# Designs tried in a protein design chat: VHH binders against Protein ECM9 (ECM9). Part 38

Target 1, 377 residues: Protein ECM9 (ECM9), of Saccharomyces cerevisiae (q02202)
Amino acid sequence: MQSSLPLCREFFEKITAYLDYHDFRLTITANQPSITLPYYVDEKAHSIELIIFKTTFLSLFQEAHTYFNKTFSDQSGISNENIYYMTVGFLLTTPENKTVYNVHEDLLKRYFQDNSVLVIPDLLVKEVRLIQRLLCSSNNRINKSSSLWILYRKLFVLSLDANTLVLPDILFVFHSSGSQHFSNYYCWNTARWFYDNLPYNKRIELFNLTKRFCFQNVKDCSSWSALAYMVCQQEEKKTDNIRDFQRLTSSFNVPFKINKVDLNFQVQPADAFTQELVKWIDRTYAADWPPYLCLLQITKFNITLRIEMDSVLLTWRNEILNFEENSGHIKMINNTPIVPEKFSNDLLTSVNFAHFGYKKLFLNKFLDKNKKEQSDS
Below, E stands for the ipSAE of ESMFold2; O stands for the ipSAE of OpenDDE; V2 stands for 0.75 times the mean of E and O plus 0.25 times the DockQ between their complexes.

## First folded at step 23 (VHH; framework vhh_8ghr_2)

Design k1 (from x1 with S55T; at its last look DockQ between E and O 0.01; V2 from the best seeds 0.00; counts 0 for: pae O 15.3 > 2, off the site)
Fold by OpenDDE, look of step 23:
Formats: sequence, structure tokens, C-alpha cells
Structure k1 (fold): chain B 377 residues (1-377), chain A 121 residues (1-121)
Amino acid sequence: as target 1 above (377 residues)
Amino acid sequence: EVQLVESGGGLVQPGGSLRLSCAASGFTFSEFEAIGWVRRAPGKGEELVARIWPTSGYTSYADSVKGRFTISADISKNTAYLQMNSLRVEDTAVYYCARESFYGTEGFDYWGQGTLVTVSS
């Protein structure tokens, strides 16, 4: 059956090309006057970039929209295949459209329950790649789409079915998406969800991926927050994530094999990580708050860790005092260390003010919390 | 006046190499122009061989020449180039340099006079 959505189909074919490549970037850019082609593909040795021009983007939207209107006005001759391509067009152009999202999800459900619904071979693999690559888009609206991230969770659940092989690079999206977009809350929130619901081996992989990411992106508060969670899970959030997974499994009629999810959620002991983090902070002279905040969050949940931190606290205190004695008092405005004007052109001193300032802030917050807990006990 | 002047064509044996040049005048390479090489073989239609956006460096190739031809541009010289390696008899054609404007709806708006490339044993 000739698809009545040739543009959306073409897009689907392009975005699901090179299925073996996990480093796939989708870029939406303004029309280039000299480019008459609807797409440009930049193929590198280990990465692919698909570039969609604005005109193409709009044409896809128009095609999808036209078909949508037709379908709702005239229910005669509706093809599930065409509906799928329509929804694919909308996932690109209007990812937060709830109606389209629901239609798309319904098609997926039907397909996996009854393979007679869609005659698209390897749909799940292509679908996963589609969503991964959308989430790794240069466009903020797409890559930070809560709907698409939710869909990604659903696809993960579907992939866990005994008859479907989970893509080995399913976690790569977090690195790719996070690298392209600073402090992507939905990305890293989804990472938390995955952490709670992944098998042990994959959980380790995700943890290491996240840790590496954080150490490379010191200012990214969302990723650091996720890392803190992975080290010391909040029971409430953990429970919610597991419940959500179960709900989705039931919704898609996926047999829940308890054996697939390791109930041991700890990858690295919290004490070991805490030590590592402290050492890293000291070694790198971390001049941004997220690492300290991460440390603060981890130490809130474990009394044993707090005791172990005493030596660190004392050391940092002495360091701060020494610094202030030599360089002057560190002033804080809105929890941000202020570099004195006389040192504004001294990069090393500026970094030191930030580093020791955030240590100071950490100490203050840590001690304040301890006082509150003692008063409440 | 916008002008494109091709050079570098000639007779070459199969497996040989040629480098074509396209000197542009009357305009400067900008983000709004692409340069394409289009070839016309006897009895065949026009084929876009390669395209480059000189300022961004984006390039595209026809499948027939992929891996053998390389398009490049020197912004300082306002010149585009087509390096043709591993030439085949079927590559015999008149090669035209053409400008494509970003705002143009009609494709290539200016063409050179063409340069003949003959691949023969």
C-alpha cells in the first residue's frame, strides 16, 4: 500500500537508517539557501548526523497535519501504517501533542500484542532508535520533551519482553543527550528511573556512565543530582520508579520476570563513593557547587557517612581558615562565593575563592542540618 | 556580474585523476551560496555530482562518485574544486560549476561554460 505520507515515511527511513550506530545526532537547522535537498547526512567514522532543514521540518508537519485532519473527518480508508507514519511526523514536529502521543502508544501496544496490526519488520528496534535519536536532537523542544522521555521508558519495558532483545546501547542516550543539552532534567530523571529498573550489569554501566559524565560536566546540576540518587537512593522515589515500571509492564502485557531486575540497587558503597568524591573535589579544586551538593545529599541519608565525614570536615575547615587568613574573608551572596575585585584578573585566586567558598558553604549546610536533626531528635 | 569559470578538464586514462577548478567572480562565498558540480554526458541527463557549502564545509556527493570524488573550496580564492580520482569511462562528460542560492527556488541560478572531461583508454 503506497503510503499517503511520503515525507513522513522518508523521515522515518532516514532516522532509522544505520541502526547499528548509537552515536546518531539529529540536527534541525535553518534552511541553507544553497541546499535543495531536504536532508543532509554527515557520516563520520563512529557517528552520524542527520540534518533536517526548516522547510523540510515544516513540510513534515504539514503532511502529518493534513492526514490527521483527513483521518478525523473521514474514517474511511484509514491505514495503521499511515497512522504510524503520521505520528512519527508529529513526534518530530510536535512531541508534546498528547492526542498524537496516545495514538502512537496505542499503535505500539497493539503491535506488540498483535503483530497483525502493523506490517513493519523490526518495528521495535526502529522505534527505539527513532526515539533515541529524537532525544539526542539539537532542538531543545524535542530533546527536553517529557513525552518522549516517558515514551523511552515505555519502550524499555517493551524491549524487556522475552522475545525482544534489548539494544546494548540503550543507555548511550543519556550521555549523548546530556552532552548536547546542559542540565536536562528529564534526561537524568529518566536515568534515575532506569537505574531502579535495570538488571545489575546494566545498572553498573549506567552508574559508571553517569559518574563519568558528572566528572566531565562539573556544572551540570541535573546529572550530579542523578548521581547522588544512584549512590544513595531515596526510598520514596525508588518505590515510585519501581511501581511505575510494574504499571507499564502490566499495561503492555509484558510478563514480569522478577529475575530480570536485581533487587540489589547498590552498585558502589556509599562510603567508597564519598571518599572518591572528596578526593576528586580536592584534586580538581572543584569551583562549582554541584559536586558539593552531591556530597551533601549523599551524607544526609547515612549517619555512618556523617561520622566518617568528620575528618574531612575538620580538614576543610582548616583549609578554609588558612585561605581566609591569607586572602581575606570569603563572602557569600545567594550561596555564591564572591571574588574580590582586586583578584578579578587573577584566575588562580578566583578559582580558589570559588573552591574554598563552596567548601565553606558545604560545611555550613552540613552543620546546619546536623543541628536540625539533633533538635528534632 | 556573476561568473563561474571552470578549468582543469582534459583527456585522461581510466584510473587516472583530474582536478577541476571553479573560479567565482561577481560574488563572494557566503553562508547563502552553495557550489555544485553538475555533469552532462552525451545522451544522458544532467547529474549533480557534488555540492559544497563553502563557508560551512558541508559536502554531498552522488552515489556514482562517492569515495572517488572530493569537492572542496578555498574561500580566500573564491574558488571551488573537484578532485576526481579513479576515473572511469562513464565519468566522461562536460562538467559544469553552478551556484545555488539559499533563497532561490529554482535551484542553480548561475552556471559556468563547462569543461570537458574525457576518460578513454
Scores: ipSAE 0.000, ipTM 0.197, lowest interface PAE 15.3, mean pLDDT 88
Fold by ESMFold2, look of step 23:
Structure k1 (fold): chain B 377 residues (1-377), chain A 121 residues (1-121)
Amino acid sequence: as target 1 above (377 residues)
Amino acid sequence: EVQLVESGGGLVQPGGSLRLSCAASGFTFSEFEAIGWVRRAPGKGEELVARIWPTSGYTSYADSVKGRFTISADISKNTAYLQMNSLRVEDTAVYYCARESFYGTEGFDYWGQGTLVTVSS
């Protein structure tokens, strides 16, 4: 009766168990003849993978769904704990089910107002672990669930009322989720939200993680967008995420006092970052547009940085002219550099056409916004 | 008032093609803004399938659609397009056009109402 939902309870214990990890991955996969257990933990030198077999996954859904129907029939065995475990099963199997999501959230809200609502040891720690590990799923339906990312923001707010350091692995979640799903805007939009609302020490760590990720994943537009956002926050701070955080603290009745140190957005000075990005573009012969867009964004509304770019503009102009003298005029179609057919099998020359082509595009766009800005003044 | 209006959805057989359009009004495409196509199947998460910076022509695609989908834009018509070829049953979803601002606080600041694409025999 009170022990109903044995499969969902077992899942909760497995996904919330303490596991020594460097990196975490959640995988749902077909059953294997050599493994008859519902779960398998695959430990490697630097990572842990929790594997849920397909029949276990389907059984979890069926168990949760059966209990959901029982709730409507008002049968024996209805308890807050069983409702919670039912919602845990649904968060894995159908994370965008808004009815169940709202039930799960309501139980958490009530628990934080009155701990007797749920008698589950270390619930906040386990709930955070549950959501973080779901967000480390290689399954895009789970990993890219806007509901789970929103719940993660809400758990951060709820953890402040508990006055606890329950969210120590924020960097882990963004690194793991970003690495598994290229250009994951769900992940990186959430990173912007956390950047604005984290304590200063954690803000520094998130900035450095995001920067490293961008330089290692040059084509990832979502991560570059987040990095540019973070740099710009020290200059022209946007308040939308801060207001959303305040709305959530009010909604959950969480008393929160902002430490003045945590209002500090000066992590890496914008001019130092700009110099680093220009140097990186030059050194690596950057051949993708996202780094150049990042540079345009951070220089758009900062007249000091715009003036400092004068030397860069001159240098790049001369490099482009020299390249065109030696290799031919760079043609652009829809602002995309075109590699001439005679070089199509020459990797280094193709990279150079893209590199100097995007430098040429950057110069055109930078001068156009400079001219427009000065004309409008 | 900024608006994005999708069109071109419908029913197609597996292996077929569709072309979605996203007509923008109340603004012109910015050099620093992107148009994305985001899809959502019933009971499933959102997936950004394609993105274009219309003024530069730079594009990126989700692995699930690479080689099958092509995003493009016509600046003079203030319209972005998603050409979907070799459609599969798993491509069935509501497809949303969204504007992503590189300068924005959350990324996507304007969304269309969505257009349904159904791929079935």
Scores: ipSAE 0.000, ipTM 0.362, lowest interface PAE 14.4, mean pLDDT 82
ESMFold2 (binder alone), look of step 23: mean pLDDT 81; pTM 0.815

Design k2 (from x1 with S55E; at its last look DockQ between E and O 0.69; V2 from the best seeds 0.00; counts 0 for: pae E 4.8 > 2)
Fold by OpenDDE, look of step 23:
Structure k2 (fold): chain B 377 residues (1-377), chain A 121 residues (1-121)
Amino acid sequence: as target 1 above (377 residues)
Amino acid sequence: EVQLVESGGGLVQPGGSLRLSCAASGFTFSEFEAIGWVRRAPGKGEELVARIWPESGYTSYADSVKGRFTISADISKNTAYLQMNSLRVEDTAVYYCARESFYGTEGFDYWGQGTLVTVSS
């Protein structure tokens, strides 16, 4: 039977090549006049980059779309494999297409109920790699696709049941995806979900990965938010994440119904992390809000931490006062410290205005929250 | 076949110490398994004494033994241990080593045969 989707199939084969490599980058780029090939593969010692050119991308879309129209107009001769490849083409080109997503998910569900539905060797492993590599793509639309991230959660559950070899590498996606596109809410929201549903050693690994990422990406508010959550989990969100895991297991008829998570498990004590974060802020002269916001979030829900923060608050207050005395009053516009024009060319002073400005903002917000809680209590 | 074999039980005086060992075979300690010590005293129900996730080192203890007992694991030997200090008469029981899966539907899925610990003056 002539493969009705040769391009989508070829794409699938390429993106699922080198299954043992986790450092796989998918790049979508403009056509290059000197290159006539539909794909370019750059193989390095420890990494692979698959480059898809725009023309190839469009051709894949067209092929998938053509088949979609044919299949839904004429129900005769439908191949599950062809439908799968069609959906793969759409996951690349239109990841937020709900209809295609549902078709894809349904096909996977059926496959796991009946392995005869699809005749694709190592389908689960390949599927996981496919989604990982899409999520780690250079394309912002794909990288930040809520649908793909949801699918990633589902595939995790499925991989648990199948005991797939990809489980050890499940976490690299957060770093890789996050590094390519900053403030990826769905990425780091998924990280929170994994944090609540992974074994303890993997939680530790994820925490450390996230912490490292945050310290290297000070402006990434989404990752810092995830870090704050991992340090001090909100009970409601934790419960939701666990419930969602259970829902997924049920949906896919996975026998693992119970996540034996110790609710008291903490990778790092909140007080220890708070101290570390404060020291880091002071040492680096953090000039972006996310670290301070992280600190604010962690301390908001922990009364003990609030008490411990008193010394820090006093110190920071004095530092701010001293700075303002010497350099002038820090003005805030929309919660952003303003650097006076006369210092605009002075990098050090600019950083200081931001640093002390955000300390000031932190203090104000911290104290305001405390007042509200006292008025409500 | 998964097997857990306890050793180290015996008679000890109050205030004494004993170290129990649980040798696991048929599987290797991974991120997905915890080892627990469960004790059964005559006429009493089962009590989870201590639990360890060997790969992470995460441990938990019953309040009744907290500060006195220490659970540990040697991954290289695929063996878990329970160091029992300051033993009391009420600690007399058969101690079982058991395996727990992180994503399992049931509590402990494999049990050892148990080792008797008798604390008596």
Scores: ipSAE 0.694, ipTM 0.869, lowest interface PAE 0.8, mean pLDDT 91
Fold by ESMFold2, look of step 23:
Structure k2 (fold): chain B 377 residues (1-377), chain A 121 residues (1-121)
Amino acid sequence: as target 1 above (377 residues)
Amino acid sequence: EVQLVESGGGLVQPGGSLRLSCAASGFTFSEFEAIGWVRRAPGKGEELVARIWPESGYTSYADSVKGRFTISADISKNTAYLQMNSLRVEDTAVYYCARESFYGTEGFDYWGQGTLVTVSS
């Protein structure tokens, strides 16, 4: 028998299929002249790429949209399962459609209260796979969807009593989603939320992943900001994330809450990380702003580190003075160091203008913070 | 059925050592559970002496026992231990093994029967 939503059902089955892997990517791409298949699966030893061709993507939207219009016209064929599959089609094609998002979430909430609402085998497992794999999409609208990242937090809360189906895959989701889109704000803001609401060994794993990611993706400001948060947590922000978790448990009538907060837990002490970061900046002639901003953020919350920076500031100031004496004053546009045209073909000098320019910007902002804080005290 | 069974209590002279064991059944040590040792001396309230999250190995101690007591766990044996060195008369108490969930109601949800530790000459 034919389904009223055969394309959305096929997509659901394909994206929720069990596959043994450590990494996943979802790609929507232009049709290939020699390939007529709606999907292509590229399997590697520990990673999988699911490719959806553009015409398949558009057909999924059309099918879901047509069914959505039936819900207003009282046509036969409306069922909870078909509504669910329709919302799956929308989560892929227009994930920020709040009406459909709310319908999808309502069905899940009702299912967890009464399993007879949806008769779909292994629904919790499949829903977790669906959302995690959507967040591993190369498509910006999907990967950066605030609605999908919020749903991911909710799925974590809803799945806690099953020894949480989200926890085993958390690391690959953040790594894969972060890798596919420069400075993914929602991805890394969600990583902060998870960091504060996870058991200690998972906090350690997430910290180490985030740190490695930052040093491999130096220009990614969102990941560096998340790392700064993880190194030097703010009491109020940590409390807010834990309260949000507790709000979600209450909202879904889930009986679990975080009953212990270890505000002193540190994966890496802030002074040790600061020393490591300063050494890395100096050794590599770091020429991008996010590592310097990370250092500013960490020193903002720790007066002892602020004082310990005195020797670094003196050293950097002398380096900047020597460079400017030999190469000319460093000019800035929109907080970005400008390489003079006469040096544009000299790669080493160009890197040095950026490197010492960002050190100069760091010093100015660090000293401005100290003046403001002194006047406020 | 969750059960915690303590052993290893007894009489020890000041400066001596004891090792308490807590055999757990009805659950496995996961990233969600901590095992704590709580003591109660006569006329005193409860004091959390030490806590471990067995999966991560993260531990914490009361200031009164730091450097003298060591908590550990053997996940394969589903057992937690409290090594108590340099014992003092003030350590005399009934020691309870207790389970705490990272997610759950505030405090410990399951308790052992307790084992008496007496430190005297």
Scores: ipSAE 0.187, ipTM 0.639, lowest interface PAE 4.8, mean pLDDT 84
ESMFold2 (binder alone), look of step 23: mean pLDDT 80; pTM 0.810

Design k3 (from x1 with A62E; at its last look DockQ between E and O 0.01; V2 from the best seeds 0.00; counts 0 for: pae E 16.1 > 2, off the site)
Fold by OpenDDE, look of step 23:
Structure k3 (fold): chain B 377 residues (1-377), chain A 121 residues (1-121)
Amino acid sequence: as target 1 above (377 residues)
Amino acid sequence: EVQLVESGGGLVQPGGSLRLSCAASGFTFSEFEAIGWVRRAPGKGEELVARIWPSSGYTSYEDSVKGRFTISADISKNTAYLQMNSLRVEDTAVYYCARESFYGTEGFDYWGQGTLVTVSS
């Protein structure tokens, strides 16, 4: 059957081109007078950028919408193929449409349940790439779509079927998406989910990826939160993530042997990481709160770590006192260190006020928590 | 309109070779279609000989033809092929190409008219 959705089909073909490239960027931009083509592809040595112009974007929406209205008004002559392309158009243009999402998911279920994934590995790969590339788009609405991130989890489960190897670059999406959009909660929440459900090797990879990302993106609260979780998992959240994974495996009839994934191993001991983080903070003169918050979160859940932190606390206290003696008292407004006006043009001093200010904040919060726990015990 | 047109059938001696072609029109090979070769011998039922998913290149064969027959597809020509080597008398049949939709409940939804393959000494 000739697709009645030529634009959506074309989009699908373009976005699933170059399947071997994990560094694929989808960009939605305004029309450019000099470019009359609906798409522009910028191919670099190691990366590809697919640019969709606004007019093209709107045309895709219109086509998908028109077909949607026709199909649901007249139940005659429904093509599953056309419905799939329709949903692809909507995933781009309106990713949070629940109706379309459900239709899309249903198609996937039927497709992969009725047909062995062994028979149609390419479609699964294309589907995964489609969603990955949407999640790595320049558009905030798309890349921060909770629906798409949920779908990504589902696709991961599908890919774990005995005959479908997890794509080697399944984790790249976190780096790519996170790097394009600051503090993507859904991205890093999904990373937590993956961490709890990945096999040993991939878990290590994800941990290292996240750690590296955090050290490069000091202001990104969401990623640091994910890192803290990976170092010291909250039992409740872990249980929820595992339960969700099991639910999805059942839903898709994926034969998952629980014994295949050791879910109880630790990638890095919490004490070792804590030491590393402290050293990093000191070395870099971290002037943002997320690293300190990460440290706070990790130490909150481990009594042993709290004891080990005593030396660090003492050292930091002395450093703060020394700094305040020489530079003046650090004032905090809404948990933000204030740089005195007289030092506003002194970058080094400004950084120091932030660095020692956040150390001070950390100490205060750490000690406050300890007092509360002692009072409740 | 979806059409499948077979060609390449004929008379061949045992041990000989034939190449069948299936030209598809009205649709393009995509992730949603497989092409199968189904044969019907006189007095026998339909037998799926080989199947290909053109998009992925995934192929499957009946046990009786494994090692002798090769199914392939040229996406650019929207054509599927069946290379038949080491033909046997028992391979005599009308060979049909048929389209299978991934979402179809009834298996093959479109069929060609068939091409006769006769293996005789």
Scores: ipSAE 0.000, ipTM 0.253, lowest interface PAE 11.0, mean pLDDT 88
Fold by ESMFold2, look of step 23:
Structure k3 (fold): chain B 377 residues (1-377), chain A 121 residues (1-121)
Amino acid sequence: as target 1 above (377 residues)
Amino acid sequence: EVQLVESGGGLVQPGGSLRLSCAASGFTFSEFEAIGWVRRAPGKGEELVARIWPSSGYTSYEDSVKGRFTISADISKNTAYLQMNSLRVEDTAVYYCARESFYGTEGFDYWGQGTLVTVSS
């Protein structure tokens, strides 16, 4: 008998083969004349890149699609292993095909009930590796697949009972996936979910990764939003992600409960983070809104988190006054600072209009928010 | 209470233009809310196409639509817009308007009913 799905099986073996947990990238790119192989592996000191050429990608889709159509036929050659490999091909090529995703998930759930359902060695380890590495794809449809991120949460829960080491490369996955698509909403929402459910030592590591990412990717509003969420969690203590984790542990009969030590969300005290952020804004002449919005979110709790804002408000007001006396009134269109045309070729002055403009916007919104809170009390 | 109502979908030829509207009620645009346009093609998953923080005017776009789509907001009408130019067949989808609250644990907490955009000859 011939193997039914040689291309999808080969892909599965390639994507699950390497054990370097520190960095992985999956790239789908145009064929090159000098490279005739269907795959190319580019190994660096601390990273592996698996390159899939477009003709191989299309062949994988066609093989999986042809086999999918066979599942409508009354053929005796249909096996659970072949169905699994077909779904692996679809997870790569069309990860949001919900019909195939549900088939894939059903096979996994049945496997956890009865390991004989799939006779694939080390399946849980390979499944986790597959999903992590798909999420490290340069292809936006794969990298931003809500279905794959949801499956990743489920696999994390399952790995706790199976003693699978998802945690060693959790920082890598968020950094790699986040850096490959600007403002990767799905990546950073999953980071919030992990932040709430990770043990304290890993929560610290994820917080520091997120903070470094934000300072290196200033315009990335999704990562700044996640960072502000993480800081505010020390006060907010939102439980939605914790309840979802508990729902998953119950659904899979995994006897795991978060203890009170791991519910500690004070990774960096909010006043210390605020001081660091204000200093960074001042030092770099930050000219984009996301850092200021992050500051606004955190200072919603300035009294209960003991954040001293009076010095910041006074200092920034004086800076804005001095700038407007020297350079003219800052004009806004849709709450966006406008650089006057006469300064269009003056890079320093252009940055200053944005910088002091966003400080002015921050002060207006901070004062309006506090006025609204006093009225509501 | 919080409601988002999309309009402006329809049938258009490739290369054409369409303007989607998202009328919001039950909240006012603030610095803590973003409005996103999310699309779902038939038999496919969700794709966040564009996002705006209406209070500041800050925007972000999916790479596949950069330069073709423009998200905007009119605070006085409590409405967000998606101007879609140079439409392609692959832009065919149901387009949903959604609100993200900064303090939410889920990404989008309120969704519209969706409006169908079909790009075909």
Scores: ipSAE 0.000, ipTM 0.242, lowest interface PAE 16.1, mean pLDDT 82
ESMFold2 (binder alone), look of step 23: mean pLDDT 79; pTM 0.805

